VHH binders against Type-1 glutamine synthetase 1 (glnA1). Designs and how they scored, part 37

Target 1, 342 residues: Type-1 glutamine synthetase 1 (glnA1), of Dictyostelium discoideum (Social amoeba) (q86b00r158to499)
Amino acid sequence: PRNSLQRAIDRLKNKFGISLKGSFEEEFYLIKKGDNNNSSVASLLNSIEKLDHGTFANYHSLDCYGDILEKITNALEEQGLPIEQLLSESGSGQFEITIDYTDIMEACDRHIIVRQTINSIASYNGYIATFIPKPFDGLVGSGCHAHLSLWDTNDSNLTPDANGECGLSLVNQFFIGGLLKHSKSLTALFNTTPNSYKRLKPFYWSGCNVSWGLDNKESFIRIPSSPFSATDGCSNFEIKTIDHTSNPYLAMAGIIHAGFDGIENSIAPPPPTSLFDQSVLNNQLIPSNFEDAIQSLKENHYLCENIGNDISNAFIHVKLAENKILKELSDDDQILKLLELF
Below, E stands for the ipSAE of ESMFold2; O stands for the ipSAE of ESMFold2 at other seeds; V2 stands for 0.75 times the mean of E and O plus 0.25 times the DockQ between their complexes.

## First folded at step 22 (VHH; framework vhh_7qbe_3)

Design q1 (from p4 with H105L; at its last look DockQ between E and O 0.78; V2 from the best seeds 0.75)
Fold by ESMFold2 at other seeds, look of step 22:
Structure q1 (fold): chain B 342 residues (1-342), chain A 125 residues (1-125)
Amino acid sequence: as target 1 above (342 residues)
Amino acid sequence: QLQLVESGGGLVQAGGSLRLSCTASGFTWTMGWFRQGPGKEREFVASISRSGGYTYYADSVKGRFTISRDNAKNTLYLQMNSLKSEDTAVYYCAASIIYYGRGRLLTSEGDYDYWGKGTRVTVSS
């Protein structure tokens, strides 16, 4: 799959002189092991302290987990992984880490190392780190949001245009048009387990609306603003649906080929939406289950051919078989099985 | 909720020394000192990472002030030497609950999430 991403990178560069840079916002839970075996979901939940409402929830998690977080940040920095930030998220024991953006191949390589490091440090210190999309009912899910931008061969950011829709250049708008055209197929690459779809719900800020917009947390493509967006444009765009069940190399290969289609065919995205325009949010959603997402991918001969037919066929076969096994398990047993993977 | 409580302020003659303390009620990443002089806006004084490996000082205090911390006591310190009348201010303790990497300076008020109520320092000529 790394070779598939390299071919996608080369294709975009050779035709248009464009390269993709990005980073991941990686959300995960830390679970402190108790004296008892932590093999059941109930046992795992007993290791997490009570969720506090309002602003106190963020600090409570930091205060409870500060020592292990310090070991994690030290280990990442010692490996030369440039942490942009690490913060507490909404869930009790939930955190988000972001590494500085870079060329997309390196960003994907760093993603693998970040997960391996967090898992290893947690394990050695009596914790379980989990990247499962929805490990706990009643708590927020964990995503792996990608922040992306387009650059030319002179290392100039092509994404911003203060005069463009949502502060984006026309070429980036076409890239997004391609992403939205292929969004249902891309979902199969981004969200590969039945558990993934417990996170992907309307009004969960998971990004399941096939739309885009400035600061719109319900859209598949969110355009983050800054204090300088009015004068400088918006420097990047965010894909919110990706979770840690994805292979980052396949996910990014799909993204590049979809965006390539948008640029090559001048596919304009639909008018942007805002979080406050609820009527547009009901018009189109990504698939609500893996079977529908994978069916869309199967029928998307453009993506399958460009990713590689052998790779795409293997992915489809393996993930369908895995999903069948997972669907036959109880909710608790699914979580235990997924803990071996994420 | 994180609480920050400053102490150690008071009246000191020019050229003298004073040590400020700030006790945090729990874990913090970077901590810093800011100050607000009479009729002035609040300004950055110094910051220190959790490990102590990254310290930063405003030019006006560099070489005279030393920031340090004792994580076992959840306490931040500011050793203030060679005090000048211009150092007269209310000194505020600040803490970040976000980890920022690669020696980021955290010199702006917006970099900090929690603040103490301040302790007054008066330097007489």
Scores: ipSAE 0.734, ipTM 0.893, lowest interface PAE 0.8, mean pLDDT 88
Fold by ESMFold2, look of step 22:
Structure q1 (fold): chain B 342 residues (1-342), chain A 125 residues (1-125)
Amino acid sequence: as target 1 above (342 residues)
Amino acid sequence: QLQLVESGGGLVQAGGSLRLSCTASGFTWTMGWFRQGPGKEREFVASISRSGGYTYYADSVKGRFTISRDNAKNTLYLQMNSLKSEDTAVYYCAASIIYYGRGRLLTSEGDYDYWGKGTRVTVSS
C-alpha cells in the first residue's frame, strides 16, 4: 500500500512536475477508565458524562483532560513530531490534533505515528483513545480531514490564485474536478466500515455533498479562507469525509490518481456552492453505505488499475468480509469490536 | 468559561518594583501579559508556555521584567523591576486554550482566547 502511494506520487511528478503536500486533522475522543476495564457502551458513555456533564463545552473538556493532553503533546514533541495545534472539538471529551503539513508520504507516515503515540500515552495513564467515526449516537463523530496543496518542482505552492474561482489556480480546480468525478469510488477508500456511514449524514458537516466551495462545511471539498485569501488566494483545500478506518496510503493514492485524471483531461469542477445555494445547485450525494461505495470502486477500472489491480482486489475482498462480520454484531458489540481496531 | 483576574497594580516611583498576578479559573496552555498605555494600542509584554520552559519578552522590558507561573495555583506572575514612566499602562492577562507547537511565539493579541479586565500600573517620575 505504501508502494502504491509512491507510484502515484511518481506518476503525478513525472507527468506534470507536481507534488502533493498535506496534513491530517486527527479527531479523537479520550475516555477515562473506571476501576475496571472499559468493556461496555454504557461504561464508556458514563465515563464521558462524568468528566463533561450534559452539554458541548469546549473549555470544559480542556479543563477536565488538561493533564493527559499535556502528556500527549510532550510525547509527540519529544518524538520530533511538529504539532501545529491541539484543540477541543465539539464533542464532550473530543479533541483535534494537527501536525505541520509536509510531503504527502511523510504526512501519511506521521498519521500512523500520531495515532500510535496517542493510544500508547492514553493507555499508560488510564485512558482509552478512540478514533471510531461515530462512537456515540449523542455526540459528534470523529473525522480525519485532509488538508492538501499542490507544489511545483521549485517548491512553490501552485494551489493559490487570487484571480481564480474560490482563490484557486486553474490546475488545482482541475484536480478538484477529478476528485469530484471519482468521489463515490473514493468513499470506499475513505470510509470502510458500517460505523463510518453513521457519521456521513447531510447537515452533520461531514461533507456528503459532491460539491466544492469556499468555507462550505457540507461539501466533499472545502476551500478554507484566510484574511489573506483576497490578495494571495487560498493556499490549500480540504477533504472532509476521510475517517480513521481508511488506510492513509491507499486513500492518498486514490486522491492522486483522481486528481491526475482531472488535470490530464482538463475536467472542470461544477460551479462552487455555498450553504445557502447548495440545494439548488447540487443534489448529488456520496454513497450512504459501504456496499454502494465499494460497488462504485469495483466499477472504477481507472482507479483500480492505477492503485494496482491486485491491491484493489485484496482491499475489496477483505473489507467486504470485515463489513459482513461487523454488521452481524449488535450496535454495542460493533462499537466494542471497533475499539479493539481503532 | 475560563476566568482571568489580575491583581497587584498600583502607584510606584520610577526605579521601583511591582509584582502582578493573574489567577485562572482552570487549565491553560500559553499565558501572557499585554499592556495598554495612555493613547496607545495594546502591546505584547511577555509570554510563558505551560511548562515554563518557553518564555518571550518584548524588547522594551527584557532584562527588567520576569514572567513566571505556578500551575498548581493556576496563577501567572509578572515581576516588574527598574520601572520607568513609559511602563505606565493597564496590564492585561491573556491565555490560550489551543496548544501551539513548541517554539511558536504567541506575541499577537489574536493568539489568545481569554483576557482579564486589567490592572492599572502608574509609574511616577
Scores: ipSAE 0.748, ipTM 0.897, lowest interface PAE 0.7, mean pLDDT 89
ESMFold2 (binder alone), look of step 22: mean pLDDT 90; pTM 0.925

Design q2 (from p4 with G103D; at its last look DockQ between E and O 0.91; V2 from the best seeds 0.75)
Fold by ESMFold2 at other seeds, look of step 22:
Structure q2 (fold): chain B 342 residues (1-342), chain A 125 residues (1-125)
Amino acid sequence: as target 1 above (342 residues)
Amino acid sequence: QLQLVESGGGLVQAGGSLRLSCTASGFTWTMGWFRQGPGKEREFVASISRSGGYTYYADSVKGRFTISRDNAKNTLYLQMNSLKSEDTAVYYCAASIIYYGRDRHLTSEGDYDYWGKGTRVTVSS
């Protein structure tokens, strides 16, 4: 899969002189190991410190987990990984870490190192770090949001245009048009377990709508604004649905080929949507289960061929077999199995 | 909820010294000092990372002020030497609950999530 991403990167650069840069928002929970080895969902819940929900809920997790978080940040910085942010998220014991954006291949490599480091530091200090998309029914899920931008051969950011729709250049709008065209197939690459689809629900800010928009948390493609967006345009776009079950190299290869299709064929995205002005609401959704997502991918000969038919066929075969096995387990046994993997 | 409580302000003669303290009720990442002089906007003074190894100072205080912290006591300090009349201000303790990385200097009010009520420093000639 790393080679598949390299071919996608080369294809985009050779045809259009465009490079993709990005980073991931790595959401995860920390769970204190108990004497029971966390063998049941009830024991896992008992291992999580409870939060006072409200305006200051994020601080309680930081205060309770500060020492382990400091060890994690020290380890990442000692490895030379430039942390952009680490913050508490909405869930009890949930955190998010983002590394500075860079060329997309290196961003994927860094993604792997971040997960390995967090898991290692947690394990050594008596914790479990879990990246499971929806580990707890009553708590918010964990995503792996990707922030992306397009750059030219002079290393200038091509994504912003203050005069463009949502502050984006026309070429980036076409890239997004391609992403939306292929969104159902891309979901198979982004969300590869039955558990993934417990997180992907409308009105949970997971990005289930096949749409895009400025600061629209329900859209597949969110365009983040900044204080400078009105004068300088928006510097990046965000894919919210990706979770840690994805292979980042395959996910990004799919993204590049989908965006390539959009640029090559000048695919305009639909009008953008807003949470506040729902007059342009897109009612089309991404697949609500893996079987529908993988069927969309199977039928998408463009993506499968460009990713590599052998790689795509192997991915489809392996993930269908894994999903069949997982769905035969009870909900609790699925979580326990996924804890070994994520 | 995180609380920040400053202390150590007072009246001091020009050329003198004063040490400010700020006690946090819990864990913090970067902490900093800001000040607001009479009729002026609040301005950055100094910041220090959680580890204590990364400090940054406003140009107007470099060489005269030293920021430090004691994480075991959740306490931030500002040692203020060679005080000038221009240093007269209410001094505010600020803390970030977001980790921003070692090479980022948090010099803007928007970089900080929690603030103390301030302590008054008056430098007389």
Scores: ipSAE 0.724, ipTM 0.893, lowest interface PAE 0.8, mean pLDDT 88
Fold by ESMFold2, look of step 22:
Structure q2 (fold): chain B 342 residues (1-342), chain A 125 residues (1-125)
Amino acid sequence: as target 1 above (342 residues)
Amino acid sequence: QLQLVESGGGLVQAGGSLRLSCTASGFTWTMGWFRQGPGKEREFVASISRSGGYTYYADSVKGRFTISRDNAKNTLYLQMNSLKSEDTAVYYCAASIIYYGRDRHLTSEGDYDYWGKGTRVTVSS
């Protein structure tokens, strides 16, 4: 899969002189193991759900987990991973860490190391770190949001244009057009377990509307604004649906080939949407389950061929078999199995 | 929820020294000192990382002020030596609850989430 991403990177660069940079927002929960390691996930859910009280809960999580978070940040820094920030997220015991963006292959490599480091440090210190997309029905899910930007061969950011729609250059709009065209197929690469689809609900700010827009948390593609957006344009775009069940190399290969299609064929995205715009309510949705997502991928000969037919067929067969096993389990047993995998 | 309480302010003669303290009620990442002189905007003085290994100083105080912290006591310090009349200000303790990486300098008010009420330092000529 790393080789598949390299071919996608080369394809975009050779045809258009464009490279992709990005980073991941790594969302996860920390759960302290009790004195008895036989405690169920359900009992752990109850203990951490009691801590969530908005702004107070955010600081309370930091205060309760400060020592383990310090060990995690120290380990990442000693490995030479430049942390942009770590903050408490909305869920009790939920945190987000972001590494500085870089060339997309390195960003994917960093993503693997960040996850491995967090899991290792947590385990050695009596914690479980979980990246499961929806580990707790009563708490917010965990995503792996990708922030992406397009760059030319002179290392100049091609994404912003203050005069463009949503502050984006025309080439980036075509890239987004391609992403939206392929969004249902990309979902199979982004969200690879039945649990993933418990997070992907309309009006959960998970990004399941096949749309894009400035600061639109319901859109598949969100354009983040900054204090400089009016003057300089918007420097990046965000894909909100990606979660940690994805293989980052395959996910990014799919993104590049979809965006390539958009640029090559000048695919304009639809008009952008906002949360206060009735057009959000009328947009198509990404698939609501893995079976529909994987069927869309199987039918997408463009993506399968460019990723590699052998690689795509292997992915499809492995994930269908894995999903069949997971769906035979109770909700609690699925969580336990997912803890082994992710 | 997080509370920051400064102490150690007072009147001191030019050329003298003063040590400010700030006690935090819980865990903090980077902590810093800001000051606001009469008729002036609040300005950055110094910052220190959680580990204590990464410190930054405003040019106006570099070489004269030393920031330090004792995490076992949840206490931030500012040792102010060779004081000048222009150091007269209300000094504010600030703390971040967001971890920023080693290469980021937290020199802006917006980098900090919690603030103390301040302690007054007056340097007499």
Scores: ipSAE 0.660, ipTM 0.871, lowest interface PAE 1.1, mean pLDDT 88
ESMFold2 (binder alone), look of step 22: mean pLDDT 90; pTM 0.925

Design q3 (from p4 with G110A; at its last read DockQ between E and O 0.78; V2 from the best seeds 0.74)
Fold by ESMFold2 at other seeds, look of step 22:
Structure q3 (fold): chain B 342 residues (1-342), chain A 125 residues (1-125)
Amino acid sequence: as target 1 above (342 residues)
Amino acid sequence: QLQLVESGGGLVQAGGSLRLSCTASGFTWTMGWFRQGPGKEREFVASISRSGGYTYYADSVKGRFTISRDNAKNTLYLQMNSLKSEDTAVYYCAASIIYYGRGRHLTSEADYDYWGKGTRVTVSS
């Protein structure tokens, strides 16, 4: 999978002189273990229920978890991971961390280390960190949003154009056109468990609409604005659906090949949408379940061949087998299983 | 919600010293001092990271003012030495509830989420 991403990176660079840079916005919950040093499964489930009943006030979570968050930020900084920001999210005990963007291969490598560090520091200090997309029905979900941009061989950002639609250059619009064309297949790479689809709901700002738009939280591709967007254009685009069940190397390989298709074939995206125009969302949604997403990927010979047929076939077979096992479990037992994995 | 309470303002002669304090009601990341002089816009004075390892000063106060904090007491300090008439202002404590990476100085009002009501410093000629 890392080698598959390297081939995708090389393909985009060799044909078009374009490199992808990015970063992840990683959302997670911190759960304080019970008073016992050797927490049981029942204690863990009770801790999740307690968090569900907590306040949604952003400052309350920071005040309650400040000491452990300070240990986490210190550890990441000591490892040389350049934190852009860490903030409280809307869920009680939910936080979001973003590292500085960089070349996409390094961004994926950093993503692995960030998760490992958060898990280790939490564990050593009597906490559990969970990246499960929807850990409990009453909790807001956790995503792994990707912010991406295209760069030329002179290290100039190709993404912004103040005169372009949504502040984007034409080449980036074609890249997005490719992403939208392949969005249903990409969902299988981004959201790989039945639990993922408990988070992916229309009208919950999860990005389920196969569309794009300036600051549109319901779109698969969101274009973030800034105070300088009118003069400088928009510097990046965001994919909101990705979660921590994805293999980041495989997800980014798929993104690159989809965007490559868009550039190579000059695929214009549809007109951008805004939150005011969301009355048509039901006609153009990503798959609402894993089975439909994986079927779309199976039928997408372009993505499967470019990622690598052996790798794609292995991914499909493994995830179908995992899905079958998970579907036999109750919701609570799925959560317990996923806590071991994520 | 987070509350910030400044103290230590007052009247002081030019060339004198004054120490401001700001007590936070809870956890904060970066904290800073701003000031608003007569007929002036509010301006950045100094900032300090939670660890204390990253401090930054406006050019107008560099070498004369020292920012520090005591996290065990949730208290921010500003030691003001060699005071000038131009330092006459209401001084505001500010705090961020977002962690920004090492080396980010947070010199803009928009960087801070919570503000104190201010404490008045008057420097007489």
Scores: ipSAE 0.762, ipTM 0.906, lowest interface PAE 0.7, mean pLDDT 88
Fold by ESMFold2, look of step 22:
Structure q3 (fold): chain B 342 residues (1-342), chain A 125 residues (1-125)
Amino acid sequence: as target 1 above (342 residues)
Amino acid sequence: QLQLVESGGGLVQAGGSLRLSCTASGFTWTMGWFRQGPGKEREFVASISRSGGYTYYADSVKGRFTISRDNAKNTLYLQMNSLKSEDTAVYYCAASIIYYGRGRHLTSEADYDYWGKGTRVTVSS
């Protein structure tokens, strides 16, 4: 799959002189193991669901987990990974780490290292780190949001245009048009387990609407604003649905080929939507289960051929078999199995 | 909620020294000192990483002030030597609950999430 991403990168660069840069917002939970390690992982996860979700939960999590978070940040910094931020998220014991953006191949390589490092440091210190999309029914899920931008051969950011819709250049709008056109098929690459779809619900800020807009947390494509957006435009766009069950190389290959289609065919996205007006403008949703997502991918000959027919066929076969096995398990047993897989 | 309590302010003659301290009620990432002189905007003085290995100073205090911290006591310090009348200000302790990378200097008020009430330092000529 890494070679598939390299071919996508080369295709976009050779035809249009465009490169993709990005980074991931890595969301995860930390759980302290029991003294004798005999408890099921699911029972340990459920004990966290009973924690207070009150007004001061963000600082409480930092204060309780500060020592392990310090070890994690030290390990990442010692490996030369330039951490942009680590912060507490809304779930008790949930955190988010973001590495500085870079060329998309390196960003994907960094994504792998971040997960491996966090898992290793947690395990050595008597913790479980989990990146499972929805490990707790009562707490917020964990995503792997991608922040992306388009750049030219002079290393200038092509994404912003202060005069463009949502502060974006026309070429970036066409890229987004391609992403929205292919969004249902891309979901199969982004969200590859039954558990993924427990997180992907309308009104959960998961990005289930096939739409885009400024600061719209319900849209597949969110455009983050900044204090400088009115004068400089918006520097990047965000895909919120991606989770840690995805292969980052296949996910990004799919994104590039979808965006390529948008640019090559001048596919205009629909008018943007806002967080409070979503029902007025666009009510299409991404697939609500993996079977529908994978069926969309199977029928998407454009994406499958460009990713590589052998790679796409192998992905489809493996993930359908894996999903069948997972669906036969209880919710607790699915979580245990997902910890082995991810 | 994180609480920050400063102490050690007072009246000192020019050329003298003071040591400020700030006790935090729990875990913090970067901590810093800011100050606000009479009729002036609040300004950055110094910052220190959780480990103590990454410090940064405003130009006006370099070589005269030393920031340090003792994480076992949750306490931040500012050793102020060779004090000048221009150092007269209310000094504020600040803390970040967001980890920022080691190459980033937290010199803006917006970089800090929690603040103490301040301690007054007056340097007489």
Scores: ipSAE 0.755, ipTM 0.901, lowest interface PAE 0.7, mean pLDDT 88
ESMFold2 (binder alone), look of step 22: mean pLDDT 91; pTM 0.927
ESMFold2, fold request of step 23: ipSAE 0.739, 0.745, 0.688; ipTM 0.899, 0.903, 0.880
ESMFold2 (binder alone), fold request of step 23: mean pLDDT 90, 90, 90; pTM 0.927, 0.926, 0.926
ESMFold2 at other seeds, fold request of step 23: ipSAE 0.718, 0.725, 0.729; ipTM 0.890, 0.893, 0.894
ESMFold2, last read: ipSAE 0.713, 0.731, 0.692; ipTM 0.889, 0.893, 0.885
ESMFold2 (binder alone), last read: mean pLDDT 91, 90, 90; pTM 0.927, 0.925, 0.924
ESMFold2 at other seeds, last read: ipSAE 0.713, 0.716, 0.714; ipTM 0.888, 0.895, 0.891

Design q4 (from p3 with Y100W R104K; at its last look DockQ between E and O 0.85; V2 from the best seeds 0.72)
Fold by ESMFold2, look of step 22:
Structure q4 (fold): chain B 342 residues (1-342), chain A 125 residues (1-125)
Amino acid sequence: as target 1 above (342 residues)
Amino acid sequence: QLQLVESGGGLVQAGGSLRLSCTASGFTWTMGWFRQGPGKEREFVASISRSGGYTYYADSVKGRFTISRDNAKNTLYLQMNSLKSEDTAVYYCAASIVYWGRGKLLTSEGDYDYWGKGTRVTVSS
């Protein structure tokens, strides 16, 4: 899969002189181990639910977890991973860490290291770190949002254009057009378990609408604004649906090939949408389950061929088998099984 | 909600010293001091990382002021030596609840999430 990403990177560079840079927003929960090692979902929820009392849950999580978070940040910095920021997220005991953006291959490598480091530090200190997309029905899910930008061979950012729609250059708009065209197939690469689809619902800020827009948290493609957007344009775009069940190398290979299609064929994206204007979109959504997502990928001969037919066939067969096994389990047993994996 | 409570302000003659304290109600990442003199905008004075390994000072106070913190007591300090009449201001404690990567200076008001009500320092000629 790393080789598949390298071929995608080379393809984009050779044809258009474009490279992709990015970073991930790594969302996860920390769970304090009890004397019984949190053997059930109810035990895990009890470790978190005490933090939700009152209106100060976001700061209370930082206050309660500060010591372990400090150890995590120290460990990442000692490994030479340049942390951009770490903050408390909406869920009790939920946090987000972002590493500085870089070329997309290195960003994927960093993603693996960040996850391994957080798991190791948590385990050593009596915690469980979990990256499961929807570990608790009553709490917000965890995503792995990607922030991406296009660059030329002179290392100049091609993404911004202050005069462009949503502050984006025309080439980046075509890239997004390709992403939206392939969004249902890409979902199979981004969201690979039945649990993933418990997070991907309208009005959950998961990005399940096949749309794009400035600061639109409900869109598949979100364009973040900055203090300089009016003068300089917007420097990057965000894919919100990706979660930690994805193989980052396959996910990014799919993204590059989809965006390549958009640029090569000059695919204009539809008009951008706002958070309150979702009714105008005809309510087009990404697939609501893995079976529909994977069927879309199977039928997408363009993506499968460019990723590699043998790689995509193996992925499809393995993930279908894994999904069947997981769906045979009760909801609680699925969570316990996924906890071993993510 | 995080609470920050400053103390230690007062009236001091030029050339004197004063130590400000700020007690936080809980965990904080970077903390800093800002000040607002008569008729002026609030300005950065000093900042310190949680570990204490990264400190930064405004040019106007460098060499005279020392920022420090005691995380066991959740307390931030500002030792102010060789005070000048220009140091007369209300001094504000500020804290970030976002970890920013090592080397970020956090010298702007917008970098901080919580603020104390301030403590007045008056330096007489």
Scores: ipSAE 0.693, ipTM 0.880, lowest interface PAE 1.0, mean pLDDT 88
Fold by ESMFold2 at other seeds, look of step 22:
Structure q4 (fold): chain B 342 residues (1-342), chain A 125 residues (1-125)
Amino acid sequence: as target 1 above (342 residues)
Amino acid sequence: QLQLVESGGGLVQAGGSLRLSCTASGFTWTMGWFRQGPGKEREFVASISRSGGYTYYADSVKGRFTISRDNAKNTLYLQMNSLKSEDTAVYYCAASIVYWGRGKLLTSEGDYDYWGKGTRVTVSS
């Protein structure tokens, strides 16, 4: 899969002189093990509820987990992973780490190392770290949102254009047009378990709408604004649906080939939508389950061929088999099995 | 909710020294000091990372003020030496609950999530 991403990178560069840079927002939960070390889902949820003191406060999670978070940040910095920020998320015991953006191959390598480091530090210190998309029905889900930008051969950012729609250059708009065209197929690469689709719900800011827009958290493609967007344009775009069940190399290969299609065929995206606009309710949605997503990918010969037919066929075969096994388990047993993987 | 309580303000003669303290009720990442003089906007004074390895000072206080912290006591300090009349201000403790990477200087009010009520420092001639 790393080789598949390298071919995608080379294809985009050779045809258009464009490279992709990015980073991931790494969302995860920390769970403190009890004295008996019981690993049942009920015992895990009870541990989070006790630490939260039963009151809603974003700060309470930081205060309760500060020592382990400090060990995590120290370990990442010692490994040379340049942390941009770490913050508490909405869920009790949920946190987000963002690493500085870089060339997309290195960003994918960093994504893997970040997850491995957090898991190792947590385990050594009596915690469980989980990146499961929806580990707890009563708590918000975890994603790994990708922030992406297009660059030329002189290492100049091609994404912004203050005069373009949503502050984006025309080439980046075509890239997004391609992403939206292929969004249903890309979902199979981004969200590869039945659990993934428990997170992907409309109006949960998961990005289920096949649309794009400035600061629109309901769109598949969000364009983050800044105080400088009016004068300088918007420097990047965000894909919100990606979760930690994805193979980052396959996900990014799919993204590059989809965006390549958009640029090559001058595919204009639809008019952008605004945050909390009721017109979002009339947009198309990504697949609501893995079977529909994987069917879209199977029918997408363009993506399968460019990713590599052997790789795509193996992915489809393995993930269908895994999903069949997972769907036969109770919700709690699915979580326990996913904890072995993520 | 995080609480920040400053102490140690008072009256001091020019050229003198004073040490401010700020006790936090819980865990914090970067902490800083700001001040607001009579008729002026609130301005950055100094900041310090949780580890203590990264400190930054406003030009007006460099060489005279030293920021430090004791994480075991959840306490931030500002040692103010060689005080001048223009140092007269209400001094505010600030804390970030977001970890910012090594290259970020937290010199703006918007970089901080929680604020103390301030302690008054008056430097007399």
Scores: ipSAE 0.661, ipTM 0.866, lowest interface PAE 1.2, mean pLDDT 88
ESMFold2 (binder alone), look of step 22: mean pLDDT 89; pTM 0.915

